VH-VL binders against q9lss7. Designs and how they scored, part 46

Target 1, 226 residues: q9lss7
Amino acid sequence: MGNTSDDDKILSYEDVVLRRSDLDILNGPIFLNDRVIEFYLSFLSTVHSSTTISLIPPSIAFWISNCPDTEYLKDFMKPLNLRDKDLLILPVNDNSNVEVAEGGLHWSLLVYYKEANTFVHHDSYMGVNRWSAKQLFKAVSPFVSNGDASYKECTDTPQQKNGYDCGVFLLATARVICEWFSSGGMKNRDELWFANVKETVPDLVNHLREEILALIKKLMSESVSK
Key: E = the ipSAE of ESMFold2; O = the ipSAE of OpenDDE; V2 = 0.75 times the mean of E and O plus 0.25 times the DockQ between their complexes.

## First folded at step 14 (VH-VL; framework fv_gevokizumab)

Design gj4 (at its last look DockQ between E and O 0.01; V2 from the best seeds 0.00; counts 0 for: pae O 2.6 > 2, placed apart)
Fold by ESMFold2, look of step 14:
Structure gj4 (fold): chain C 226 residues (1-226), chain A 118 residues (1-118), chain B 107 residues (1-107)
Amino acid sequence: as target 1 above (226 residues)
Amino acid sequence: QVQLQESGPGLVKPSQTLSLTCSFSGFSLSTSSVGVGWIRQPSGKGLEWLAYIYWDDDKSYNPSLKSRLTISKDTSKNQVSLKITSVTAADTAVYFCARYPASTFDYWGQGTLVTVSS
Amino acid sequence: DIQMTQSTSSLSASVGDRVTITCRASQRITTYLSWYQQKPGKAVKLLIYYASSLQSGVPSRFSGSGSGTDYTLTISSLQQEDFATYFCQQSYNTPYTFGQGTKLEIK
């Protein structure tokens, strides 16, 4: 991972282009890159095909957090139609001021749910992305509300036990939340999806790499047939 | 306030089973997504990780001792236990339990000395 | 297994000194590194996790840095209570392993 080298394209899916090295990442005990994250978020968008759900690509979320000019941010955000969304899934990455190679990067998840007017941060490694998540929250909040949305750190989010599965936890958590929302959503403002995440994500993480790999291979087969 | 306390036999004879208990307060394995781990320190030496058990019953053991180790939990009593079979003098150490939120140990007990001697 | 090396077993310093303790991993651990403080008769204390994240209640004079295989704990102005043994631990993968320790002593 992290090497710049020529690498064959294996699949175009929505706006994401996957390469051979992305299969290797999924097969191994290797940190997930932006492309794998974006691919699976795009897939979840297809499965949960509601105009009120938006799963934001990693590069877009990073740009939003780091845009220095409020007028440029407004122009950028307009086409996203975020005020029309009931659920926003926003990947968070801690690569803001670090010389660390991509192997030192940490993925987590920020989720906005309009009915509760609340942003929730899920971090699978001891809350280390809290600062980055708060920056993203502050940047996005004016575009989904009157800037009055609440922020909540979910302190009982399932935790990783190694240094390479944070992206898998991000995707598993996003999937569970999308399923929760598509099944009717909020029963209790203080509970939201938290029980579903705690109960489902630990086991899902054990199989998600294999599931994503199988999905990519299936889509590659379908693409060649066309 | 998070607190952990080890209890053990103090003295164990060679070939016997060493049984340790970690009693903790200020958190629960039923309501917190954390675990408890065991670490030991032989006299004048460094720290050696032994095992963890997680709230969802996921377990892991140091492979150098795996066949001799058994970790278990009693969530209702806020206790985690470690057994080490077939002990020798090399198992003489201070034994710590510690809270294990992820791959690190954020709160530790005071430690309990176990001596393996005839 | 990932071996952790603290090449200095003992270090002498005076109150007020800036102190640096180093730790090297046998492979990349990509900031999954914790620092602990141990005093005789006391519980071990977590100081730093994820290479640079300060544990709650730890004084701001403690800081951590590093990436890849090389990591550093820094005490910016040494206090009397900081004389202790310091251990690093890789948190990248099981079996979790510790450095041998660096004892910080009064000069």
Scores: ipSAE 0.752, ipTM 0.880, lowest interface PAE 1.0, mean pLDDT 89
Fold by OpenDDE, look of step 14:
Order: C-alpha cells, then structure tokens, then sequence
Structure gj4 (fold): chain C 226 residues (1-226), chain A 118 residues (1-118), chain B 107 residues (1-107)
C-alpha cells in the first residue's frame, strides 16, 4: 500500500521531520502533537540563538521525567550542560506511560530561569499537569542548580477555552518568554515575564496555528527552490 | 548543478527483470528532505509514477506495480536503483528518475528507453 | 487513485498569446499540484509547485492558480520556446498521478 497523505514527509527542520498530517493538525481544531511542538520550539531556538537559552524537545523532557535509572539520567544529562543555561523551556505532557508514545492528553510549559533560580509552571487548563510538571521539576532541578531551585505555579496563566489548544498555549507562552529574555530579561528583580504572558498570549493563540502553518509552507518552498 | 541520469539495458525479454540505475550529482541522499523517484512514460502516453525513496530509506511504490518493484539507494555512489520483475510489453517505456523534495519532482533525468520484446 | 484530467489534449496558439491550461483532480488535493514542461529530447522541467509557487529559474510569464480540484497554468505572453507539452501532477496521495498532458502547438 502506498503512503497516505499522512505519511508523506514534507519538511525536515533540524531534527524534526514533519509530515502532511502535521499540517492537517494545524489546520483543524486538533490537538498539537509532539512533532509540531518540537518543530516550533526548534524554530524558536534558531530565532533566539543565545547559547544560554535551551528549548527542550518534548521527547527529551518526557524521558527526563520518566527515567527510571538515576545513574543513566546523570549520564544523559551531562551533554546538555543545563547548569550553563540561563533559561530552560520544557514542554510538559501528562503521559505517564513510557511504553505508549503520544499517550498524553494535555500540554503545559515548565520554565526555569536561572537568575531567579526558579521553575515556573504555566498550565492553560486549570493546572491539570501540576503533578507532571513537578515530576519534571524534580528530575531536572539537580542539574540546573545546587538543588535549591524553587517551584511555583503561575496563577495568571491564560486559560484555554477549548480542549485542543493546550499545545498552542504552550508554544505561545514559550515564544513570549523567549522574546522577554532576548529583550534583556528581568529589568526589575521583582518582575518576571508574567505580565507579558498575561497580556500577549491570549491574542497570540488566536492566530498562532496559522502562523506556524505559513512558516512551514514557506520553509517547504525554500527547500524546493534550493 | 543538480543532474540525474538514467541507465538501463535498452532491451529486455518478457518475464525477465529490468534493472535501472539513476546516477545523480549536485546533491546527496544524505541530505534531509530529499528523495529520488522513478517515473515512466509509454510512447504517446502520459506519465506514470512508479516509486520513490527518501534519504532515510523510506520507500513508496505505486500499488499497481508494488509486487514487481524494488527501489534502493547507494548513498556513497549517489545512485538509486529500480528493479521491475516479470516484465511484459506493457513495461515498454521511457524511464525517468527525478529528485523529490517536498512532494515535487524538481529535477529530472533525460530518461532511458526500455523496450520489452522477444 | 486520484485522477488528473487535462481536458484539452492539444492547444494551438501564437507567440504573444495568453495561454491557459486547466487541470482537474477527481478529489480535493489541497494545492499539492505541480506543473511540468516536457520537450522532446530534453529533461522534464518543473514550472510550478504547490499550485502557485514559481520554480527557481522559470520565467515570470508562467503562473499557477487554483484550489480544491481545479487548477490552471497560465502563460501570460507565449514565447517560441514555450511550445511543448505540459503536465499537471498531484502529490496529495500516493500513487502520485499525472494529467495526460496538453500539447501546446504553434498556430
């Protein structure tokens, strides 16, 4: 049987291979998958090319959170050099089954900011991923600080009004935080990116799918022209 | 400059296996998002897609011919091969190979004529 | 399989003419359509991809439009070198399929 449209590889970007089905996801009220999320995070990494910012792919974040062997995790984490990073963007998924790929139902965002030595969790759906976020925090914390990093939930995180845009909120929030960081970060020791997220994300999520889709199409076109 | 060139036996007897080779330059199959496909054209007829192979060795075949087609690549030689088993007169055509980026064929070879005859 | 139909198998035109070639898909193919030019003894040339994107190096007199099932290739001002056979191709689903071609001949 020939490949369906869903199986067609349409774009390779960094370590991500997008398929036609990913475009369909972006065109519909459909839950974003790990590929689309990884793609856009990768893209943001290229836009914000600072060596001190790290956007962690969903698969890596998931593995870190669910790694059963602490020694193995240590070895795995060594090349990531997370201690040298000033900003970490970590996608959180509620999947708890390591044997099932893409088993999660909800995306949220965990962010580490070194200057404040704090992890901040942004959940657009009433904090349902709080447990998962805390697990990831516990797993990552020893590798970013001396284990004294704080964890907090952002109570002013914009909330989704549907059941399918959690990934969009994740990406929008990540974008805003990256922009915030690139613009100089914390100007006032007491103010992180919370106001920016509150102000910007609600509007951004309304058109971000379209924007991402347009981006992919553009990249596809460029690939053909080369 | 991207170039592709097909090579084949020119003449094949019925029931035999047709082996074709596409040699290309100007790009590599180690490059992400790039594939190579085969298309054929019987005399006076339209184009028929046969198969393609991606840089990562993923393959696709025309379902109507799948049982008779085998596509493979040798990245080190910049070659893609196509085999067609149990050929008949219906397989007489000009065979083209083409580069396949992002769901299109952007560069084509000149084609090689293959005639199936007793 | 998706059937691609070029209703006009041959078209006669003169240099300088505006020429339009149509292609219809048996189902929606969401702009995954390419246009090719074929000349005897020459390699097939990609003209348009994704329904309306002009391939690099192709003259601007070539343009593509369309959506859903109906697509068109337009040559704004026909040149002598444009007399050839033109094919549409869908890449929405495998097997990829081509139109039967439209031969553009000199009047």
Amino acid sequence: as target 1 above (226 residues)
Amino acid sequence: QVQLQESGPGLVKPSQTLSLTCSFSGFSLSTSSVGVGWIRQPSGKGLEWLAYIYWDDDKSYNPSLKSRLTISKDTSKNQVSLKITSVTAADTAVYFCARYPASTFDYWGQGTLVTVSS
Amino acid sequence: DIQMTQSTSSLSASVGDRVTITCRASQRITTYLSWYQQKPGKAVKLLIYYASSLQSGVPSRFSGSGSGTDYTLTISSLQQEDFATYFCQQSYNTPYTFGQGTKLEIK
Scores: ipSAE 0.127, ipTM 0.690, lowest interface PAE 2.6, mean pLDDT 92
ESMFold2 (binder alone), look of step 14: mean pLDDT 92; pTM 0.934

Design gj5 (at its last look DockQ between E and O 0.68; V2 from the best seeds 0.77)
Fold by OpenDDE, look of step 14:
Structure gj5 (fold): chain C 226 residues (1-226), chain A 118 residues (1-118), chain B 107 residues (1-107)
Amino acid sequence: as target 1 above (226 residues)
Amino acid sequence: QVQLQESGPGLVKPSQTLSLTCSFSGFSLSTNSVGVGWIRQPSGKGLEWLAYIYWDDDKSYNPSLKSRLTISKDTSKNQVSLKITSVTAADTAVYFCARYPASTFDYWGQGTLVTVSS
Amino acid sequence: DIQMTQSTSSLSASVGDRVTITCRASQRITNYLSWYQQKPGKAVKLLIYYASSLQSGVPSRFSGSGSGTDYTLTISSLQQEDFATYFCQQSYNTPYTFGQGTKLEIK
């Protein structure tokens, strides 16, 4: 039962409200929640301000995947303009219960790259989110490429070494892919970002929690000064 | 096909250092995002995790034995080694090495029995 | 350290039986639990990872379930080759720890 004090709002960033407890999550061997993930994805979106990159919040990704009404989904998807996006970053969660918020226990990353017309799933724990990722793929695919996009699992995705860093791996992978894209993207038809992810993510995950914490603290300080 | 094989002295005297080697094939610690771990099992008892080493040379030890354990790898030989210093009768066990992806052991060696006796 | 407890050290069953083995963690491990099969003279075999994911090559009669601290391995219809010792292992945090094992014996 998190102490009522742990629920204090500490930062509003874009559409995300972080709480004191989120700092605790980042400081401990604790599973990253949707707020922290959303925050950092939002941050990455600001860093990579290309109109052709879209980092989808966890809640939106979840909604897309679990939307019961196709017509509603169509309407919902309209403002996202996904057809105009060259890169989509989609967090995947293994939550199977639409009625329970934050019910998932594992995060992974689904990425759409328009140039290759392919979805790539990155799972840091032996592909446990494969089903969830495919569901999201099926839901999103009609809105990006008329439903002819390919789907694949990245088998060389760096694997987590514990049970609490899946979110960190998601964020690290997202960051690397965004950086890859911003640096020019695909140079050769056969090489996406896989090498970059393989090379960079393992080290990045070792300090990303600290980096995110530092970022939040910085933003908090700036907010107080305004 | 992934294969692992443990090798050890079979018999070690008390207070001596136990050296174990895991030879593996079907994967490489240079290219694969995997590790190799050591697990032991005393006769009639459960499994005890000892240590792991990953491709990036990240190491971890069971805290209860950390002071006595040293894990290392020779990537060129596809080998992982474990040393246990100051062994006692309590270290008598079957020692296993296993491939370690994502905090689980998906392939195991058959194990090697090590007996600590004077 | 996270302690893993298998409530039953030994279980007798017959071919065709539905068998359930339980494992409890001393703290929440958020589905980061694996099940192993050990047979004498054979390499330990991974059966289930992440509480319910079936390892490649493992028969579908094996399944895992559970959440939080409590997990279960189920064999829907026991086969002769399934008589073995089964271990759970938490993969949440180091030190990784195993249950004491459940020996499944023929009745």
Scores: ipSAE 0.863, ipTM 0.930, lowest interface PAE 0.6, mean pLDDT 94
Fold by ESMFold2, look of step 14:
Structure gj5 (fold): chain C 226 residues (1-226), chain A 118 residues (1-118), chain B 107 residues (1-107)
Amino acid sequence: as target 1 above (226 residues)
Amino acid sequence: QVQLQESGPGLVKPSQTLSLTCSFSGFSLSTNSVGVGWIRQPSGKGLEWLAYIYWDDDKSYNPSLKSRLTISKDTSKNQVSLKITSVTAADTAVYFCARYPASTFDYWGQGTLVTVSS
Amino acid sequence: DIQMTQSTSSLSASVGDRVTITCRASQRITNYLSWYQQKPGKAVKLLIYYASSLQSGVPSRFSGSGSGTDYTLTISSLQQEDFATYFCQQSYNTPYTFGQGTKLEIK
């Protein structure tokens, strides 16, 4: 390969383009951006390759929550085919205007599980995204059910101890839930994945940045070698 | 609902070890994903964070005092303890414990005064 | 360490006044800022977390605002029980650090 106009690009993965600066973000201690979040959710989609799982990109979830018009929302949602999904993983963000907002995004996770007909919100910082999660729930619910899905705030979600790891908690939680689902899923409606998240996420978040960095470097090497 | 109460020796001689206990109710470290932290306030001065311990035994110390601090928990008794070794007059303060859900402190005890003096 | 500065150490006001207290961080803390109220002989109370989220049981006359490095606590109509010392705390990273405090006194 010679010198090209994309020398700042390090990897194309499932419609996500990663840049060299994204490696610096993962090396920390820096707030994870949309690209890193989308990349890892796309990777989880590849690993958990069920047609009934959908891991929604951050930009799509943000737009769904903030769409001003039912007509536009319906057209936007159609290709997502959400009615056929058994598990939806939806990132939640509290930033309504990314261009003028200076620093301070908070990531959390909204999950729909069809067998329980329930949306569950996981927020790693004192529930600050409850309002945003409820807006997303209200926007998505008609497209997965008859608007009759339950909403639950998981108040025992593992909590962050700094201002930059909320994205890591989001990704760790999403990973644990995907693993739970792929291992057979629900034992009963009251238990779901909650114990698995509480038991696994605290330790996972200590290593996940390193894992994602190693994964990106591995994929970069495979992309060049092919 | 949530309550925390500090207990300590009141008076400690220089060079000794200060031991503090936080007893709490309305939550537990075995069933809730929260922690407990310690903050102190010298007379007429500001607040200084000392340490936290979390339900999963993750803990952190203020670097300026780290070599002298030890935090521990007894989940069966709903207690968290703090030890400060080699105390001096500079360690005279009101000591607070507080519930630590994340990087903030949402419920505090009333504090206990510890005086370091001969 | 992240240093927190409250430029006003003492503020005089009357019941009914609108009061603002400011806090500046030495770096961006991206809304990870808490406000506390302290009265002599009483437990410290959390008022605001994440810059603008009101703690349960705190009266609605308290509000928080700001972003980046600059934050404010506002009391919209001061009441007698609001005379106290107010501290900000950055909740962005350890060591967690507090402002010096602003003592709100009766004028």
Scores: ipSAE 0.742, ipTM 0.877, lowest interface PAE 1.1, mean pLDDT 89
ESMFold2 (binder alone), look of step 14: mean pLDDT 92; pTM 0.935

Design gj6 (at its last look DockQ between E and O 0.79; V2 from the best seeds 0.78)
Fold by OpenDDE, look of step 14:
Structure gj6 (fold): chain C 226 residues (1-226), chain A 118 residues (1-118), chain B 107 residues (1-107)
Amino acid sequence: as target 1 above (226 residues)
Amino acid sequence: QVQLQESGPGLVKPSQTLSLTCSFSGFSLSTSSVGVGWIRQPSGKGLEWLAYIYWDDDKSYNPSLKSRLTISKDTSKNQVSLKITSVTAADTAVYFCARYPATTFDYWGQGTLVTVSS
Amino acid sequence: DIQMTQSTSSLSASVGDRVTITCRASQRITNYLSWYQQKPGKAVKLLIYYASSLQSGVPSRFSGSGSGTDYTLTISSLQQEDFATYFCQQSYNTPYTFGQGTKLEIK
């Protein structure tokens, strides 16, 4: 239970409000929360400003997956215009209780690539989020295609070496995929971003926490100057 | 099918260096997402993690033994080696190697007994 | 280091029994816990990972539960081949540590 002092707002970035405790998370061997993940996804969205890329916030992804009303979901999904997107980045959490915020303990990444009409799930811990990812897939698929999109697990997804870096792997993987897409996407019919992820993510995760922390600090300093 | 097999000297004298080899099949350390770890078990006692090595040569050691442990791999031979220096009677144990995909060990060797005795 | 404690070193049961083995971590490990089965002369077998995920090929009578620091391995209906020693392992952080083991014996 972070001390009340740890709840101080330190940065507002897009729709994300980061708190002091989020810095502590980034500095320690601590599980990344939805705020940090949302922040960095938002940041990536700014870097990759293509209108055809959509990085979905964790809260939205969770809501989509767990929406009890089909009609409500339809209405909710309308403004997202997912059919017009070429790449979707969707964070997956193992939270199964809609009434409990931040109840999940493991993050993974679901990616939709329109050109291949396929969803790919990247799990850095032995596919533990497979069920959750499939649920999200089922919920999103009707809104990106005519419901005929394929789903697959990426078996060559780099695996985490501890119990606290799943979020880091999610973000690293998302970054690599966004970069891949921005660089031209699929060059060969059978080769998505898998090689890029395999080659780049293991090293990226080693310093991504520090990089994110540095980014936040930079943004904080800029906000004070305004 | 994933298989691992430990090999060692069986008997080592105190203060000498223990060398162990893990030979494995059904997977390769040239592929990402897998490593090999060493675990030992003294007679009648629990399991103790010693070290692991990943495909990218990332290594980790049990801090209690770090100064005495060296783990290495020969990817071309599908082998992982562990050396323990300055052995004592306390190092008498069954030594296991196991595949290490992600913070857990999904396939194990049968183990090799090493006895440290004068 | 994270200490793992299996409070029961030995347990006697009969075929068909429901068996529960507990494991406690000295700190929160956020479900990064694995269960292993050890039999004499056999390779150690992974049963459960991430507290409740069943390893491929493991019978469904095995299940894991728990959260925070407390975890449980359950065998819904004990079979003859299930008499063995069971270990928990935290996979949260290095050094990885194991429980002392629980030997399941025939009553």
Scores: ipSAE 0.878, ipTM 0.935, lowest interface PAE 0.5, mean pLDDT 94
Fold by ESMFold2, look of step 14:
Structure gj6 (fold): chain C 226 residues (1-226), chain A 118 residues (1-118), chain B 107 residues (1-107)
Amino acid sequence: as target 1 above (226 residues)
Amino acid sequence: QVQLQESGPGLVKPSQTLSLTCSFSGFSLSTSSVGVGWIRQPSGKGLEWLAYIYWDDDKSYNPSLKSRLTISKDTSKNQVSLKITSVTAADTAVYFCARYPATTFDYWGQGTLVTVSS
Amino acid sequence: DIQMTQSTSSLSASVGDRVTITCRASQRITNYLSWYQQKPGKAVKLLIYYASSLQSGVPSRFSGSGSGTDYTLTISSLQQEDFATYFCQQSYNTPYTFGQGTKLEIK
């Protein structure tokens, strides 16, 4: 059972249910939770509705990374059709405890781009999610390639200047990469989206909480009008 | 290898402007997503963060020094400068510059002593 | 401003001892905490960031732990070169603030 008397549902969007407390998270200097992150990744999926792009929910990425049974993982991955995807966006969390869905304190982003056959890790705080990103890379790589995809740590990723914006950096980076892909993608194998991310993300993170909050309020108004 | 070195006047009279320069090597503000920060330590006291400047010219200052601080960079010379106006004896300290990847300071200079005295 | 408190200003120990140094924040900083080592006349050295992440080149006898508001630095087997002053710093928000320091004196 849900606890409906403590925190009002304000929006149902795709597979995500947002609560009033999620607005408070966006308003303040507060760490973004799984719900806000999943909401915005789902929104990006609707904006970039190509069948060749997949933005993986945080809970799914966590489960993939921590599944101990190779045979069970194969059955789980089959319906995702990952070999058909040209771009995968995978949130990374430093939670390793499979008994709790939320246990990590730091979000980062792992991205697979098929044309380069490369996974790239973007971490906005000094690479602290390196190990978690490598675990996710190892789990996913056999399902997008013959296990021969390369892994790259992007050490030039924009860095956070506080302890609560890692989720904002994750979402900003994911958005810029989706826009890069939708604009035609690779022009230079050594550059990919890196310049776009470096040039755009620092300013975007200053405003993204406000944009997400405005988006939620707009969708709430449209939901009431339906 | 990352190296930073502070230079400054050693002695400054009260009410004058203190100018400090950080010269660094092993990284560049034109090609890296890092910055440089300034931290000071009065004799026998703790460390006090003063400011940072980031590769994209984003700046932040310790509000306790209210507009007395100006940080700037010369990317082509691999230098970052800090000015402190209207100095008093309370500004007597060892001044450090340090590389600022994010929120932490991973490589520091040896520090330079500045004494404010008439 | 987030206040950082190191309740012990000096600590005396022998080579080979296990030493712990504590740091408390005035609010939750969710592992955004760094530890530094300072020796007179030398550059300050980063030891630990993100509460427990060991900086490159730092000996494995140093470790960090803690969560929320309470953090510790541990030296598992004290060496002669480890006498120094140790500072914590919250990395959570500006203005970045430091503890007052703990001077480790080796007998």
Scores: ipSAE 0.677, ipTM 0.849, lowest interface PAE 1.4, mean pLDDT 89
ESMFold2 (binder alone), look of step 14: mean pLDDT 92; pTM 0.933

Design gj7 (at its last look DockQ between E and O 0.69; V2 from the best seeds 0.76)
Fold by ESMFold2, look of step 14:
Formats: C-alpha cells, sequence, structure tokens
Structure gj7 (fold): chain C 226 residues (1-226), chain A 118 residues (1-118), chain B 107 residues (1-107)
C-alpha cells in the first residue's frame, strides 16, 4: 500500500520482503530482526525440500504461543499439517515474556523431532528463553503428539559471547539440524543432532552473516535479470 | 559442586612474568560448553576483566592489556592459566578466575593476591 | 569501551528495608547486564544476568530491572547477610566492564 516508509524494498523471496534496513543489520553488530530470520528459514526450506520438514515463520510461532482460544487455535493449526511433519523448526522470541523489559531482542530455537517424540530447546544465552520456549511447546505439542511429547533443554548448546548474535546462533543451529535430518537423521532419542550442533555451530556463526548477505545479493541480481 | 581456585606466586618483581593457574571442579571443558575467565581487582578498586578462554579454544583479551596477556587451558587437568608479562606496580591486585558460560561469570574463585614489588 | 557507572558509592539501610542500586551504561546494552555481590574474604557471587534473570540459588528477594542504559538491582527485604558491595557488569561486548561498586552498609 502507499504508506511505505523511505526504506526501499531490495528483495521479494517467497512471502518475505526484505528492505534496505534489513540488509544493513547483517553488516553490523546488530540483532537480526524477524524478516532476516524468516528469509533464511524460508531459504533453508527450499534447500531442504522435504514435505516432512517445516520451518515455522517467527510471526506464526509468536501467534501460536499467544492464542488464548483453544478452538481458534485448532482451526489455525489445521492447514499447517503438523502431524504430517517429522521435523519442526520453531523460532522462539522473548517478545511475549512479561518478565523481560526489552522483549523481542532474544532469539532461540525449539525443535520437534517426531521419531523421538521430543521437543528440544536450544538457547545460546544461558537459557533465558526457557519460559517462552515452554509456552510454545505447550501450544504445539497437542497438534503433533496428543500432548505427550517430551521437552528437553539442551544445556550443551553453543553460547554467544556478545549481545547481538542470538539470531545468528538460531539460524546456524537450524541449518545444522536440517542438514542432520536430510542426511538420514538418527533415531537415538539421547543423541539426536546434539554433537553435530556442538561441533559445527561455533565456527558457522563466525561466517553466517557474510553468507546470508552474499545470498541476498545473489538473489537480488537473479530477480532483476529475470 | 562447581568450585574454582586460583593459585599464584603472591609476590613478583617488576618486569617479570606473572603466572596464574585456575584449578576447577564440578565441570569439565571437555564435556561442558563453557569457558573460564580472569578478572582482577586492585586494592579498594573496581573489577577489570582480563580474558576468557572457551571450551572450543575461542579466546578474547582486554585490549588495554592484550599485548601482555596469554590465556591457555589444560582440559585434562581442569586448569586454565593466565600469563602477564612485564609486570609493574599497576598489576598489583587480587586475581579471580570464574566460570564463563557466556558473556557473564557465574561461579568465581576466592581470588589470589599478587603484589608487584622490588 | 562501554563505561558502567554506579554513581552511589555507599548506601546505608536497615534489615527489612527495600533497597535499590542503580547502574548506567554509556550506551545501550539491551538487557546484557549482570549483577554481582562481593563480601570480604568470599568469592564473588552472580545474582542476576540478562538484566532480570535470577541465578540459581539466589534468594527471590533479589530482582533486576531496567532497559537500554539504565538498570537497577532491588532487594525487597534486606537481610543481615546482604550487606556487601554490589557491582554491575555489561555483558554486551568485550571488553566486559564493571561499575565501580555500591557498598551496602548497616544503618
Amino acid sequence: as target 1 above (226 residues)
Amino acid sequence: QVQLQESGPGLVKPSQTLSLTCSFSGFSLSTSSVGVGWIRQPSGKGLEWLAYIYWDDDKSYNPSLKSRLTISKDTSKNQVSLKITSVTAADTAVYFCARYPASTFDYWGQGTLVTVSS
Amino acid sequence: DIQMTQSTSSLSASVGDRVTITCRASQRIVNYLSWYQQKPGKAVKLLIYYASSLQSGVPSRFSGSGSGTDYTLTISSLQQEDFATYFCQQSYNTPYTFGQGTKLEIK
């Protein structure tokens, strides 16, 4: 519509519209926003093109956590077909946590793996999103497992050393888990992807902002040419 | 329980190298995704962060002292060491090691006093 | 470097009082702030991280609040064992830096 700010659109990728300001955060020591996170999760969905993987957009995960009406939630969840999924990737944000004064600035990851019937929470900063992750787990669990899924906090998740890379850790962890699943996955409920995350994410987060920026520039060039 | 303990020389002469060791128990750098950091406090003054070393060997130093600092770990001994070269009276302080899960320090040792004097 | 200021060096209070200690950063640190307690001859103790998250084993009378550049530590009902020096630390970026401390003394 015609009330857009002076922040130019730079890319349309599936249902995500990135703007100049979104691109700028990748270069700086700045928190990743919803749009960059949704963009990269959408990209991972196209790279790991399995009908049994679902990478849930941040806005959808937020809405699921905060829906007060059980019947309305059922109608909302129906078209998502979550019972058909073997792997769910759910971004967690503290934007609904009333105990956090500056909510919306910490990202973490909740993952459901059907074969283990287990939700696993990965938080790169001392578990501060545990409450938000548990709310999302409680909201989603009835729609994948009749509410009997296990919840696990992965305390061995790689940790950030600054105040602005939590979104980068979220995306790196999601990528490693998607790669683990696409390579066959493991059915051992005690091991899953944990070693892969611990071994791979620390180095990946050192380069991921540059990789995402390069990817966006490549896609911008391709969309203009077509 | 998590415990950390610093050991050091107590007294060093100016221009020498100060070597400190942090020995810890209740966690391991081989099985826990945490690190160890060093903080110092001159008498009656504030705290100054010096360095950390993480389980994956990621390291960082306070840039005001970086040229004189070396941090290292011996995972098999549950030890982390800090060396400070070319010490002066300004390096006289209580030195603490602390467990470093992320950008904060959740368990501290009791500290060891190091005096730089001729 | 991010400077942390605790403008009050000493604060007197009685057992049972509600006490607040303030800390200001020279730039926004967006909840990446920790509070520590230091007693003579004792190890430093982490109380609060991420502005408001209570460390395990810390009594619930301690709480943290604030945002942006301005943060507070609150002790809701002061106990005899709470007389100590309190430091804030920004955990946003290296070099991690501390406030100069606020000594809480018996009135």
Scores: ipSAE 0.706, ipTM 0.862, lowest interface PAE 1.3, mean pLDDT 89
Fold by OpenDDE, look of step 14:
Structure gj7 (fold): chain C 226 residues (1-226), chain A 118 residues (1-118), chain B 107 residues (1-107)
Amino acid sequence: as target 1 above (226 residues)
Amino acid sequence: QVQLQESGPGLVKPSQTLSLTCSFSGFSLSTSSVGVGWIRQPSGKGLEWLAYIYWDDDKSYNPSLKSRLTISKDTSKNQVSLKITSVTAADTAVYFCARYPASTFDYWGQGTLVTVSS
Amino acid sequence: DIQMTQSTSSLSASVGDRVTITCRASQRIVNYLSWYQQKPGKAVKLLIYYASSLQSGVPSRFSGSGSGTDYTLTISSLQQEDFATYFCQQSYNTPYTFGQGTKLEIK
């Protein structure tokens, strides 16, 4: 029974409302929830303010993947203008129940890179979200190009060493890819961001929770001063 | 094909140091985002995780044995070593090494029996 | 430490039977559970990871299910080669821990 106190609002950042319990998640060996992931993705979006990069919130990604009506999906997707995006960051969750919010247990990352017209799935736990990622790919693909985008599993994706850092790996990977893109993107036809991810994500995940926590605290302090 | 093979002394005297070596093939700790772990199994008992080491030299030990365990790797030889100090009869077991991709062990060696006896 | 309990240490069954082996964790492990098969003189084999994901090369008659603290390995139709000891392992946190094993014997 999460103490009612743990549900207190602590920060409003863009469209995300963080709660006290989210801090506990960041401090503990607990997997990241949708709010924390959404928060940091939103933050990354502010850091990488390119109009051609889109970091999709977990809730939106989930909705896209599970939308029962194609016409509705079309309407829903219209304002996202995904065709105009060069890089899409899409969190993937293994939630299969549309009626249950936050029902997923594992996070992974699906990335679309327009220049290569390719979706790349990064899963830090032996590709357990492959099915979910493919579903999301199928749903998004018609809206990013003419539907001829390729799908790939990144086999060299750094793997988590526990059962609670999948979200951290997602965020770390997203960060690295955004940085890669912002630095100029593809230099060689055959090399996307895979080397960068392989090289940097393992270290980044070791301190990213602390970094996110520090960021939240900083933002909290700034909000009080306003 | 991924293969692992354990080697050890077979017999160790109490209070001595047990040295084990895992030789593996089909993967490398230099390029692969994988680790190697040690697991032991006393006769008629369950499996006990001892330690793991990853490509980036990240190590972890079972807290119950941490003070006595040292895991290391020789990437050039595709070997991982485990040392257990101050062994007792309780350390008698079959010792396994296994590839460790993601907090699970997907390939195992056949194990090597180590008996601690005077 | 997370304790893993396989309440059944031994199970007898016949070829063709549906067999179920259970594993309970002392705390929530969020589907980070693996199942292994051990046979004498053979290397331990990973069967299932993440509660229900079938390891490559493992026959489809093996399946895993469960959530929270309770997990199950199912063999839909037992084959002669399936008589072995089965272990669950939590992969949620260190120290990684195993169940005590369930020996599947021929009836």
Scores: ipSAE 0.866, ipTM 0.930, lowest interface PAE 0.5, mean pLDDT 94
ESMFold2 (binder alone), look of step 14: mean pLDDT 92; pTM 0.933

